# VH-VL binders against p53630: the designs that were tried, part 9

Target 1, 237 residues: p53630
Amino acid sequence: MNSKSQQQEQQPIVFVTGTDTDVGKTFVSTLLVHKWKAAYWKPVQTGIESDQGDSETLKNFKIAASTWQPPIFTPTYALQKPLSPLQAMEYEPNVDIRLLDFVVPEEWSAENPLVVEGAGGVCVPITRKLEITTDLIKHLIETSGHPVYVVVVARSGLGTLNHTLLTWNHLCDNGLRSHLFGVILNGEPNEGNVQALKKFGVNIMAQVAQCTTAHDQDMELHELPSVESLMTQQDVE

## First folded at step 16 (VH-VL)

Design p5
Fold by OpenDDE, look of step 17:
Structure p5 (fold): chain C 237 residues (1-237), chain A 120 residues (1-120), chain B 111 residues (1-111)
Amino acid sequence: as target 1 above (237 residues)
Amino acid sequence: EVQLVQSGAEVKKPGESLKISCKGSGYSFTSYWIGWVRQMPGKGLEWMGIIYPGDDDTRYSPSFQGQVTISADKSISTAYLQWSSLKASDTAMYYCARLGKWDDWLFDYWGQGTLVTVSS
Amino acid sequence: QSVLTQPPSVSGAPGQRVTISCTGSSSNIGAGWDVHWYQQLPGTAPKLLIYGNSNRPSGVPDRFSGSKSGTSASLAITGLQSEDEADYYCQSYDSYLSGSVFGGGTKLTVL
């Protein structure tokens, strides 16, 4: 009966990365999960000694307009220290993160998209072999059997141009151009930065910010592009 | 087959408490929201609130916040609507309805309704 | 009064086309929130008729169609039949109220 049940196409995996830590990846992931009626998976969680974890944050984030209850899958690795995965592993000698360990959760029915939240930025090392987030994205592309796309979360304000362009170009140079949905800017609207990034060929998906009112949050959610529209755009490029 | 079966008609006096029920079957009860909708005699539909039995997340219409309590017992796949003190103005038909999973705020299945009459 | 505005009544002869309007605002239909339609036959519970602006559930005849534009939605019934006599309600979400909103309902009479 549901409109989304009519979708016969293979559901995508959308990897959410960022230009840095604390740019709002969890927040943006939450919005996308609700907008797309998606499942959520953070493969590597650090800082569990002091933080409830991003999965719990997402779970507890309520959007008035959304009645979606996201399936949340357990991280493959959960590390104690609030550090990069590589650094956090120094405190846990028995933990050895390998790319091969990252398998799409079998609990994912593939009836809906899967939002995958990365740790830190694209160049964050996640293994003792110094493999980075970009390598994890490539691994999912090669092994998941699903279309894999990437969303980059960046700050909207001053200083974001350099980090955003470096991240964008890095992904393009690593052969992921055709997998890039675009950039979501998180923070106060900055049209100047939006226009500047567009001149460099960066696709700006949306500008978002944490809202103080339920109304504004609802409207922000509504303004996000559908996953179908993004996929269609990729086919044209 | 998805079914919502509500408790029978109630005749009450002002000041009395009441709890009516809605039992779901034919689907995973803890995976869907259940809502309550009021329809006063000869009037339209009014959304009252919803509950997610999976974690008891409950949302109320501003008009009904504090006026009623919505709850659920997932062990028996039953949602409840209750009043601590009924008023004559509570006389109405009350429907429970399931929210669809993929469409926001879609009431895809409805109970048969429970008529509540409050009179002195 | 209902947040969504419907005509209180419409009528048509068998075989005719009738339209029921549902007028909202910038905080609901105009904001892009989906509109659903329900049919309530006399003495019965509401039944889902149209969901997601224009989709028909299984069992609903293609005589029923829904559309949305701007701040309004519309339900069209072609080839009107006697069994179509019922109350019809539009429903959406309102961001100011942070909840579901119904139209006032329209009584359809088949002449």
Scores: ipSAE 0.876, ipTM 0.936, lowest interface PAE 0.6, mean pLDDT 95
Fold by ESMFold2, look of step 17:
Structure p5 (fold): chain C 237 residues (1-237), chain A 120 residues (1-120), chain B 111 residues (1-111)
Amino acid sequence: as target 1 above (237 residues)
Amino acid sequence: EVQLVQSGAEVKKPGESLKISCKGSGYSFTSYWIGWVRQMPGKGLEWMGIIYPGDDDTRYSPSFQGQVTISADKSISTAYLQWSSLKASDTAMYYCARLGKWDDWLFDYWGQGTLVTVSS
Amino acid sequence: QSVLTQPPSVSGAPGQRVTISCTGSSSNIGAGWDVHWYQQLPGTAPKLLIYGNSNRPSGVPDRFSGSKSGTSASLAITGLQSEDEADYYCQSYDSYLSGSVFGGGTKLTVL
């Protein structure tokens, strides 16, 4: 038997968002997918005119300790320009993104967690009605039938205190505190920033950096928390 | 019923090429890694490499990198181990084995083995 | 020399208990990577015996058990039977080698 055969609880959806574009959401999503043996879904991919997209990046990222091959689901929307979804639609007038179109892929067997990677940060506009990433998260909470949690990816270095606090407080003010697993800091370790954020009540769940050696990537993967331990933390508050 | 059936024993001379096979059945061939393991006469098990037939992602043990080629043909659910030029030191039993889905690096089902003898 | 060290042989009388040790290092078992065990009967292919340190696949008797502590693991066999005569291998992932490593094997003799 395998580790999953002993589990009875409904598997979670974990939405990976960030404090900004290019903070390392895809790298962190890759680590979480391999750590949790999860499936992956990027609901809205932009920039396909010049890039194969985040799903392909995740597929091609090798972690030597992991032999997990994640189910990777096709984006609901894929747009040409490397802009926010709202702005990218200005160049594709025949595309009209609606929140109701974001249905959890039917192919997801729900025998393992689903990692969902957002576009940009929590306030990134997605629809012509100016609905943002936070609204997509709420939509999944309301419609998926699964527990939904949120991970925030932030830079580890200079400037992160402001951006991380704004993002964290935004999510809490939108009723998502009980859904927040925490923040993953990406980049060179910075204990000063970690301690400062903790003083504000931000949960720092991990510090990671994209490494060039397989050994370092293996150890980084090993150090991440299990999804079960994170769910337990939410229950005990 | 998961089964891995390997090609038959081989007797070869040094310098000859060889390609041995491992046919998987009873499961989705493209959804699991297949690995190759060497057992030298009277010796233990040595991991050689693994391949994921779904996308041909291939990983080699450092000891075997450049010494063998691992490949797969997903249209016939078959993995291969091949040498371009055999040496007498390649004389061994070669096993294929499937990796489990939920446990990293777990060899959950094994083929019957292919004995390769290389001698003048 | 194998990365995981096992005794080359162990023996026991029918009905007795034996243990087979598997000693690794900080780059494999000591780093927290799982240990799997395989049984190889004479003239046959290896067969999965224990996975994930202590789990038994279907069809493996409960007199086989595994454990892990620190940098080492142990396979215990109780109620020894003559059909238990085999070679036993432990296996783990090694972060330094970026791949699977096996122990050197232990030959179990039932007296």
Scores: ipSAE 0.711, ipTM 0.877, lowest interface PAE 1.2, mean pLDDT 92

## First folded at step 17 (VH-VL)

Design q2
Fold by ESMFold2, look of step 18:
Structure q2 (fold): chain C 237 residues (1-237), chain A 120 residues (1-120), chain B 111 residues (1-111)
Amino acid sequence: as target 1 above (237 residues)
Amino acid sequence: EVQLVQSGAEVKKPGESLKISCKGSGYSFTSYWIGWVRQMPGKGLEWMGIIYPGDDETRYSPSFQGQVTISADKSISTAYLQWSSLKASDTAMYYCARLGKWDDWLFDYWGQGTLVTVSS
Amino acid sequence: QSVLTQPPSVSGAPGQRVTISCTGSSSNIGAGWDVYWYQQLPGTAPKLLIYGNSNRPSGVPDRFSGSKSGTSASLAITGLQSEDEADYYCQSYDSYLSGSVFGGGTKLTVL
């Protein structure tokens, strides 16, 4: 019994990027994977000399209301140093990352959405040609054969107005406005920041925080928008 | 084609150990949660716990935490429910059931049940 | 004692319509969690009857239907047949118990 099998739509790729490192991309990716019953792919993982990486973090994060077990795909590149991919390659000179190497995993059945988590923020350098996360997003749009959308994760607190506006406007200026689902704010609620971002025309699609109780975490998951509703919203615009 | 076949009925005395089994076939055993549900004589259904055989992740109902052990052997597509020391109050029908992939906490296929009778 | 409350029994004559209620709370059905229904024929294991509040798996006749509103759900059976005599259980997720909860069951008698 597959709840999606009656009227199968072309399943989207949703790229999760952030305003910076450490803004909660993996936590938000985990929520989206469980809400949408999606697969997960981190195309380039750094820092593996001391960390199992974001794929294992996502796998180990438990949400009591969810019994979804996501397909989790191996990174195309895994680098030792906890640096941007470009910088990490300085310590592994035999590795030469190229955008053409980022092919959606063949194992993905495309019965469900694919959540793709980026490294750092939208301008993080990935290749020796100085191609950045934004170029990876465009590459997936051009080559994947699936609809591609973008979610921006930002912290909810101090400094977020500047960093969120810079990230949002950068993506819009790069022709990605029609691909943006919106911004998810992560952290303690801050109504002033929410209202300010809304006045600038930023779409705040959700506010989340890592909760201390299973009940609150379940409710937070439940209240996230469906991927179908977000895709419908983009089709009208 | 999905089938869950449980071990046969058991008659035990208080204090004895017991391990009952549930063999899954017709699907990828490691790709679905399997759970245990108790039905006491003349009573309703109570979930006891679930296990994901792919990585042995387990979740127990608070009422059964520490009272039973749920395990799986993926090499033979079999889940287990076990007691270290049975009590007369453990007398019940025990079902295994597979969880659906696309609907959280959905028990989509059930075993035939294992009747456990504990009496002196 | 069951978290979801069902009437202990209902009855109807062949061809008639019966309904079975399932009343929850704000932590389960009222929070928006899906409701599932199971049929347990005498001497047999439970079988999935309704999932996702109102969906029928293949092989379940369309005379079985489910609905949900507020903190409650309902199973309706039309065109009642003698083989429908069984126990019926509702189920949902409860966010305070962090797990599945079942109703106490309803015995349907076909007169």
Scores: ipSAE 0.822, ipTM 0.919, lowest interface PAE 0.6, mean pLDDT 92
Fold by ESMFold2, look of step 17:
Structure q2 (fold): chain C 237 residues (1-237), chain A 120 residues (1-120), chain B 111 residues (1-111)
Amino acid sequence: as target 1 above (237 residues)
Amino acid sequence: EVQLVQSGAEVKKPGESLKISCKGSGYSFTSYWIGWVRQMPGKGLEWMGIIYPGDDETRYSPSFQGQVTISADKSISTAYLQWSSLKASDTAMYYCARLGKWDDWLFDYWGQGTLVTVSS
Amino acid sequence: QSVLTQPPSVSGAPGQRVTISCTGSSSNIGAGWDVYWYQQLPGTAPKLLIYGNSNRPSGVPDRFSGSKSGTSASLAITGLQSEDEADYYCQSYDSYLSGSVFGGGTKLTVL
């Protein structure tokens, strides 16, 4: 049986970026994939010499409430060194990443949303022309033929005010405000930081953390917003 | 045209082993979970466990963990439920059912059932 | 005892309306997890009747409807027919048991 309600609208691409490396983008991407019954694509993966990558991490993270088995698409580029894509190419001179190479996987049936996970933060350099993650987002907006939205993952800790505001304002200054779903804070809940960011006009979508009990993880997943509600929120604004 | 066809009824004695089967057709067998559900005589339904034949991931109900083995052979589109040593309390109807793709834990298509009778 | 509570039986005359309740708790229906319903005709396997609280698969007539509120769900059957005589089971996910739970079943008798 297929849910036709997920196919009634143009299915979105949701780009998951972060305020920094290691802020929890893969964990948040996993939650969103299971909540939205989405497909997953990590367009450029680095560090594969010692790590099986974020696609495998997402595949192996199980949430008891979910029986969703996401389509997981092969990275367009997979680089050996655990560095930015630009720097990793110094160790693989035959690799020349170009933004035009990032084509939405043909295997994506568009029956469901596509979650796209970026490498590092919004200013991470990807190509030898010094194009950054923000340029990749713009490229997908221009070329994919689908609505594209952005989720920013940030740590919950005290430093997050600075890093989140810098990232949020960078994206807004780059013409992406109408594409921003919001920020997901990852880590121990911190209501003070949440309230402070809200005062600056930052949309806080959720406060999440990896939970030790299946019950708590299930409830956290269940309470995340639907992609449809987020799209409706953007259309009204 | 989705169809789950189970193996025939079994009459066994306590201590015997048993493997019953569920063959799926009319869909991509490796792309859907298959679950097993017990119905004791005159009682309701209890899920026992589920398997994803695409990668053999299994999940067991706590009541059945260690009591049965769920497996699949994707080359013949067949899932299995096994006991190494049957008890009289295993007398029941056993259904296989496919989980829906878009709704978590939805049992959308069911096999006809396999009656297992364990008595001396 | 079943995690989801259903009345053991309900009855109604042809053409009438009956409802079958399904009462859960804060870890299943009350947490907002979807409710599914299955019909089991005498001597046959269960068959999906309602999914996603209120959706009917193809071939299930409009006289079957589902709803959910708070910790409970309800299956309503209008225009009762003799062929509706069956056992009906509700099902949901339970976050403490980390798995699916069924109601004890309700036998519907058409008088």
Scores: ipSAE 0.834, ipTM 0.921, lowest interface PAE 0.6, mean pLDDT 92
Fold by OpenDDE, fold request of step 21:
Structure q2 (fold): chain C 237 residues (1-237), chain A 120 residues (1-120), chain B 111 residues (1-111)
Amino acid sequence: as target 1 above (237 residues)
Amino acid sequence: EVQLVQSGAEVKKPGESLKISCKGSGYSFTSYWIGWVRQMPGKGLEWMGIIYPGDDETRYSPSFQGQVTISADKSISTAYLQWSSLKASDTAMYYCARLGKWDDWLFDYWGQGTLVTVSS
Amino acid sequence: QSVLTQPPSVSGAPGQRVTISCTGSSSNIGAGWDVYWYQQLPGTAPKLLIYGNSNRPSGVPDRFSGSKSGTSASLAITGLQSEDEADYYCQSYDSYLSGSVFGGGTKLTVL
């Protein structure tokens, strides 16, 4: 017995990027993983000297309404320093990240969506050749054989307009417009920013925040759009 | 074929401890939640709690929190429901049930039930 | 009292259509959480009848159908047969209780 969300013949890969580091990508990825009954993969993890890693964070985040146990795949690269992948590699001279190294985990059965969490923002360098997160997204589009979509995580508050628009436009200018599901704003609700972004043609998927009650967290999860609805929207556009 | 086989009927006295079992077969035991549901005589179904044998995460109904303990032994694909001190009011049929993978909180397969009778 | 409300009993003659209602609130069915239905034949364990509001698992006849609207769900049985005589339970999730909730059950009698 499969839920409707898992009955799709070709399951998507959804890349979760952000306008910056610490905008809540891991949190949003967690919500999406549970909402979509998805698997999770963070290709590059930095800061393992001081942090448990985003995979562990996601694994330990419990939502009462969800009984989903997400398959979590090991990062292709795990670096010590809490820096961008490029900078972190300066402290590990034997590590040389290449885009070709990023292959969708074999453990992914493709019976459910795969949420891929990026490091930092879209322009974060991830290779010594100065390839950026956007290049990784393109690589997955070209090599995975699956539909690939992008979710942008941004802060909800002051200053997010500029960062969100720059990120959105960057992705569009790089030919990824048709791959964009939308933006998820993380933080205190800000309807003004939502409306402003919409005027610029940005699709706002949801506003989320870490909740203090299980009820609120459950409702927040429930209010997220289904992956099917998002895919349908893309087909129409 | 997915099967949940529960331990046999129990007749106990108030104050006694009890541990009943539910053995799963025909599927990956550590990949699915197991829940317990109480049905008092002539009454409806009441969710008690669930356990994920993969990591022993447990969730209890507020009504049963602290009243029972749910555990699992993944080495023998068995879940347990136990009481430290039974009450007459614990007299009921107890069902174990597997939770479905793709639907949250769906009980897709059920055991045959264990009748527990507590009387002085 | 059960969080979800069902009529205690319904009856119908063979071949008739019967409906069992399941009424919830804004924290369960009304919040959009899926409704499941179970059939419990006399002296037996419950069996999954409907999942995801309206889906039938393998082996469940198409005479059984589920629906959901607002804060309520409904189980419909067409072409009622004698073997349909059983107790029926609806079930959902409640966000305030952070757990599964059942209806009180409905006894279906085939006349």
Scores: ipSAE 0.912, ipTM 0.955, lowest interface PAE 0.5, mean pLDDT 95
Fold by ESMFold2, fold request of step 21:
Order: C-alpha cells, then sequence, then structure tokens
Structure q2 (fold): chain C 237 residues (1-237), chain A 120 residues (1-120), chain B 111 residues (1-111)
C-alpha cells in the first residue's frame, strides 16, 4: 500500500546538518526517517577505521511504534580517519572528493522523502578546493531535481544560543532561508533557550531526547511534525 | 498477486513439537514484515509476533515471548511459527499476515490459517 | 481482557446503517495512533477493511467508513447487506505494550 506517496508531485530531500559534530544528527535523522517513512543517505562518512558509521547506527536504532524499514544508501565516500573529510583525505591521498560525485542515489524510488545526513556542521570542509557542507547543500539544490530543505540539529543545553545563531545566520546569509525547515534541539528540554532563539527569528521545529522507555520514545516520534506540514508552512513563508 | 499460503492442519498431543509455515509470493519477501496471529476457538485475534526476513529482526508480544519461536528462511520465501512443547491451550487457528510497508503495524494480507488441535 | 473494547454484537436490517465502536485509552487510540479495521467472514481469514483510520483499500465499497475521535474509533456500514454478516475487529498500536492490540471483535448480524 503506497497510498500516502501517491498524493504528492515531488518528494523532498531533507538535509540534516548540525551546529557541531556529535550534536545528535544521526539520532534526529533516525527519528525523521521513521516519522516520514523516508529513505536515508549519508553522502560522506569518516572514521570508519573505528566505527561502522552513521548508516549502521540508524539501521540498528529501533522504535517500537515504527515498522518502517528505511532504504539506506551507501555513502559516496567513506574515509578511515575520524576527521573532517578534507583532513581524512590526507591519510588517503588516492581519494579526491568532488562535489559532482554526490548524485542522489539511483535506487531511491522518490515515492517518499530522502533524509540526507551531513558530516559535522555547516562549514565542515569536504573537498581539497575547500568546499564545505553548505556547498554540498547548494549542489543538491542545483542538481537533484527535487525540492531540498534543511534541518539544523543543535544541543538543547546552555551555550546552544551562540552555536545555533551562528549556524542559522550562516545558512540565511548563503541564500538558504527559504530552504530551512528549522532547528531541532537535542537533549533535556530548555524552554528558556527555545524562547531566546525564537526572539532572533529562529524556527524551533521540536525538542527531542533519546528516551529511556519505549513509551516515551514512541510519543516523541509521534509528536514530530509531518514533512507535509513543514512544506506547507514553508510555502506560506 | 500477493499470496500467503500456510501449511495444513495439525493434530498433535501435549508435549510434542510443531513447526508451521507460511510461504509468501507475489511480492519481495525480504522487504516486508510477516506476523503471526492466534485465534482461539470462538475467540478474537491476538498478535503473537513479527519478523523482518531481510535481517531476521524479531519482535514478540509479551504474552508469547519465550512460548514460541518465529523464524524465516528467505531463500524459499517462508516464515515459521514453532513450539518446542505443545499444550492443550495451544489449540487454535494460527494466521500469518504481512505488514504493510507504509502503515506501521498494518496487517494488509493474510494467509488462509492453520488449524492446530492439541488433545490427548 | 481486550485492550480495545468493542460491543460483542450489533445487528441491523438490510439497507440500514450500523456503527461498531472501538474504545481504547491514552496509550493507544488516545495517543493518536492509527486505527485499522478487519472483516472476518464466517469460516475465513480476516481481511483488511479500513486502514489509517478512514482509508479503504481497493475493492472495499464506500458504504464502509471509519473515523476516530479522542480515545475511540468507529466503523460505519451503510446500506447494510446480507454479505456484511461477519466479525469485525479494530486494531491499534499501544505504547505501553510496545506492540499491536486488537479489539475483542463484534459480530454483525443482518436480520
Amino acid sequence: as target 1 above (237 residues)
Amino acid sequence: EVQLVQSGAEVKKPGESLKISCKGSGYSFTSYWIGWVRQMPGKGLEWMGIIYPGDDETRYSPSFQGQVTISADKSISTAYLQWSSLKASDTAMYYCARLGKWDDWLFDYWGQGTLVTVSS
Amino acid sequence: QSVLTQPPSVSGAPGQRVTISCTGSSSNIGAGWDVYWYQQLPGTAPKLLIYGNSNRPSGVPDRFSGSKSGTSASLAITGLQSEDEADYYCQSYDSYLSGSVFGGGTKLTVL
């Protein structure tokens, strides 16, 4: 039964980026993939010498309310060292990352959204030409043939105001305001930080945390916004 | 056409083992969960467990955890429900059903059922 | 004891409208989880009738309709026909049980 996907003309790509490494991008991507019945792609994975990578982490994270089995696409590049892609290439000199090589996986049926998880934050260098995650987002906008949106993952705790505002303003200054779905805060709820960010015009999509009970995790998943509601909100703005 | 064809009726004695089967056809077997549902005589439907044949991930209802084993053989597109020691209270109709891909926990296609009778 | 409560039976004459209720709690229907309905004709396997609260698979007549409100769901059958005589089950997800729950079933008798 593919009935939910038959009602849309063009399925979106949603790029998940963060204010930093280890802010919870993979956890948030997992929640969004299950909420939206989406496919998943991590285009550049680093650190594979010591870790199976974010695709495997997403595959292994189970949510009891969800029976969705996401299509998970192979990274275009997988590098050994747990460094930025640029720096990791210093240890693998035969690898030369080109933005052109990041084509949307042909296996994606496009009958549901695609969640694309970035490496690190929005300014992380990817290529030897010093192209950054923001340039990868723009590349997908220009070449994919699909609507592209951006979600920013940030820590919920004190200190997030600085990092979130820097990231948000960077994306807006790069012409991506019309592509921004918003920010998801990861960690213990912090209403003070939510209200402060809202005063600066930052859209807070949700506050999430990795829950200790299946019930709480199910409810957190359920409360996330649908991709349709986010697309509708963006069209009005 | 999606079809789930179950093994035939069984008459068993308490203490015997049993493995019943459910063969899926007309779809990609490894891409959909298969679940088992019990219906005791004159009673309603009870979810027992589900398996994803693509990676053998298995989830059991609390009432059936440790009471049955659910497995799959993807090479022959077949799921199984297995008891190591049957009880008279296991007398029931057992259905396999496929879960829909787009709707969580939706049993979209059902097998014809396997009647299991356990009596001395 | 069923987690979702249905009346044990309902009846109606041909052409009439019948409603079958399905009452849950805050951990299933009340939390907003979808409700599905299944029809089980005498001596046959269950068959999907309604999914996603109100959607009909192809081949299910539009005289079958589903709705959900609060902690309850309802299946309505209009233009009742003798072929509708069956058992009807609602189903939802329950967050505390971390799995699927069914109603106890409702036997529909066509007079």
Scores: ipSAE 0.812, ipTM 0.914, lowest interface PAE 0.7, mean pLDDT 92

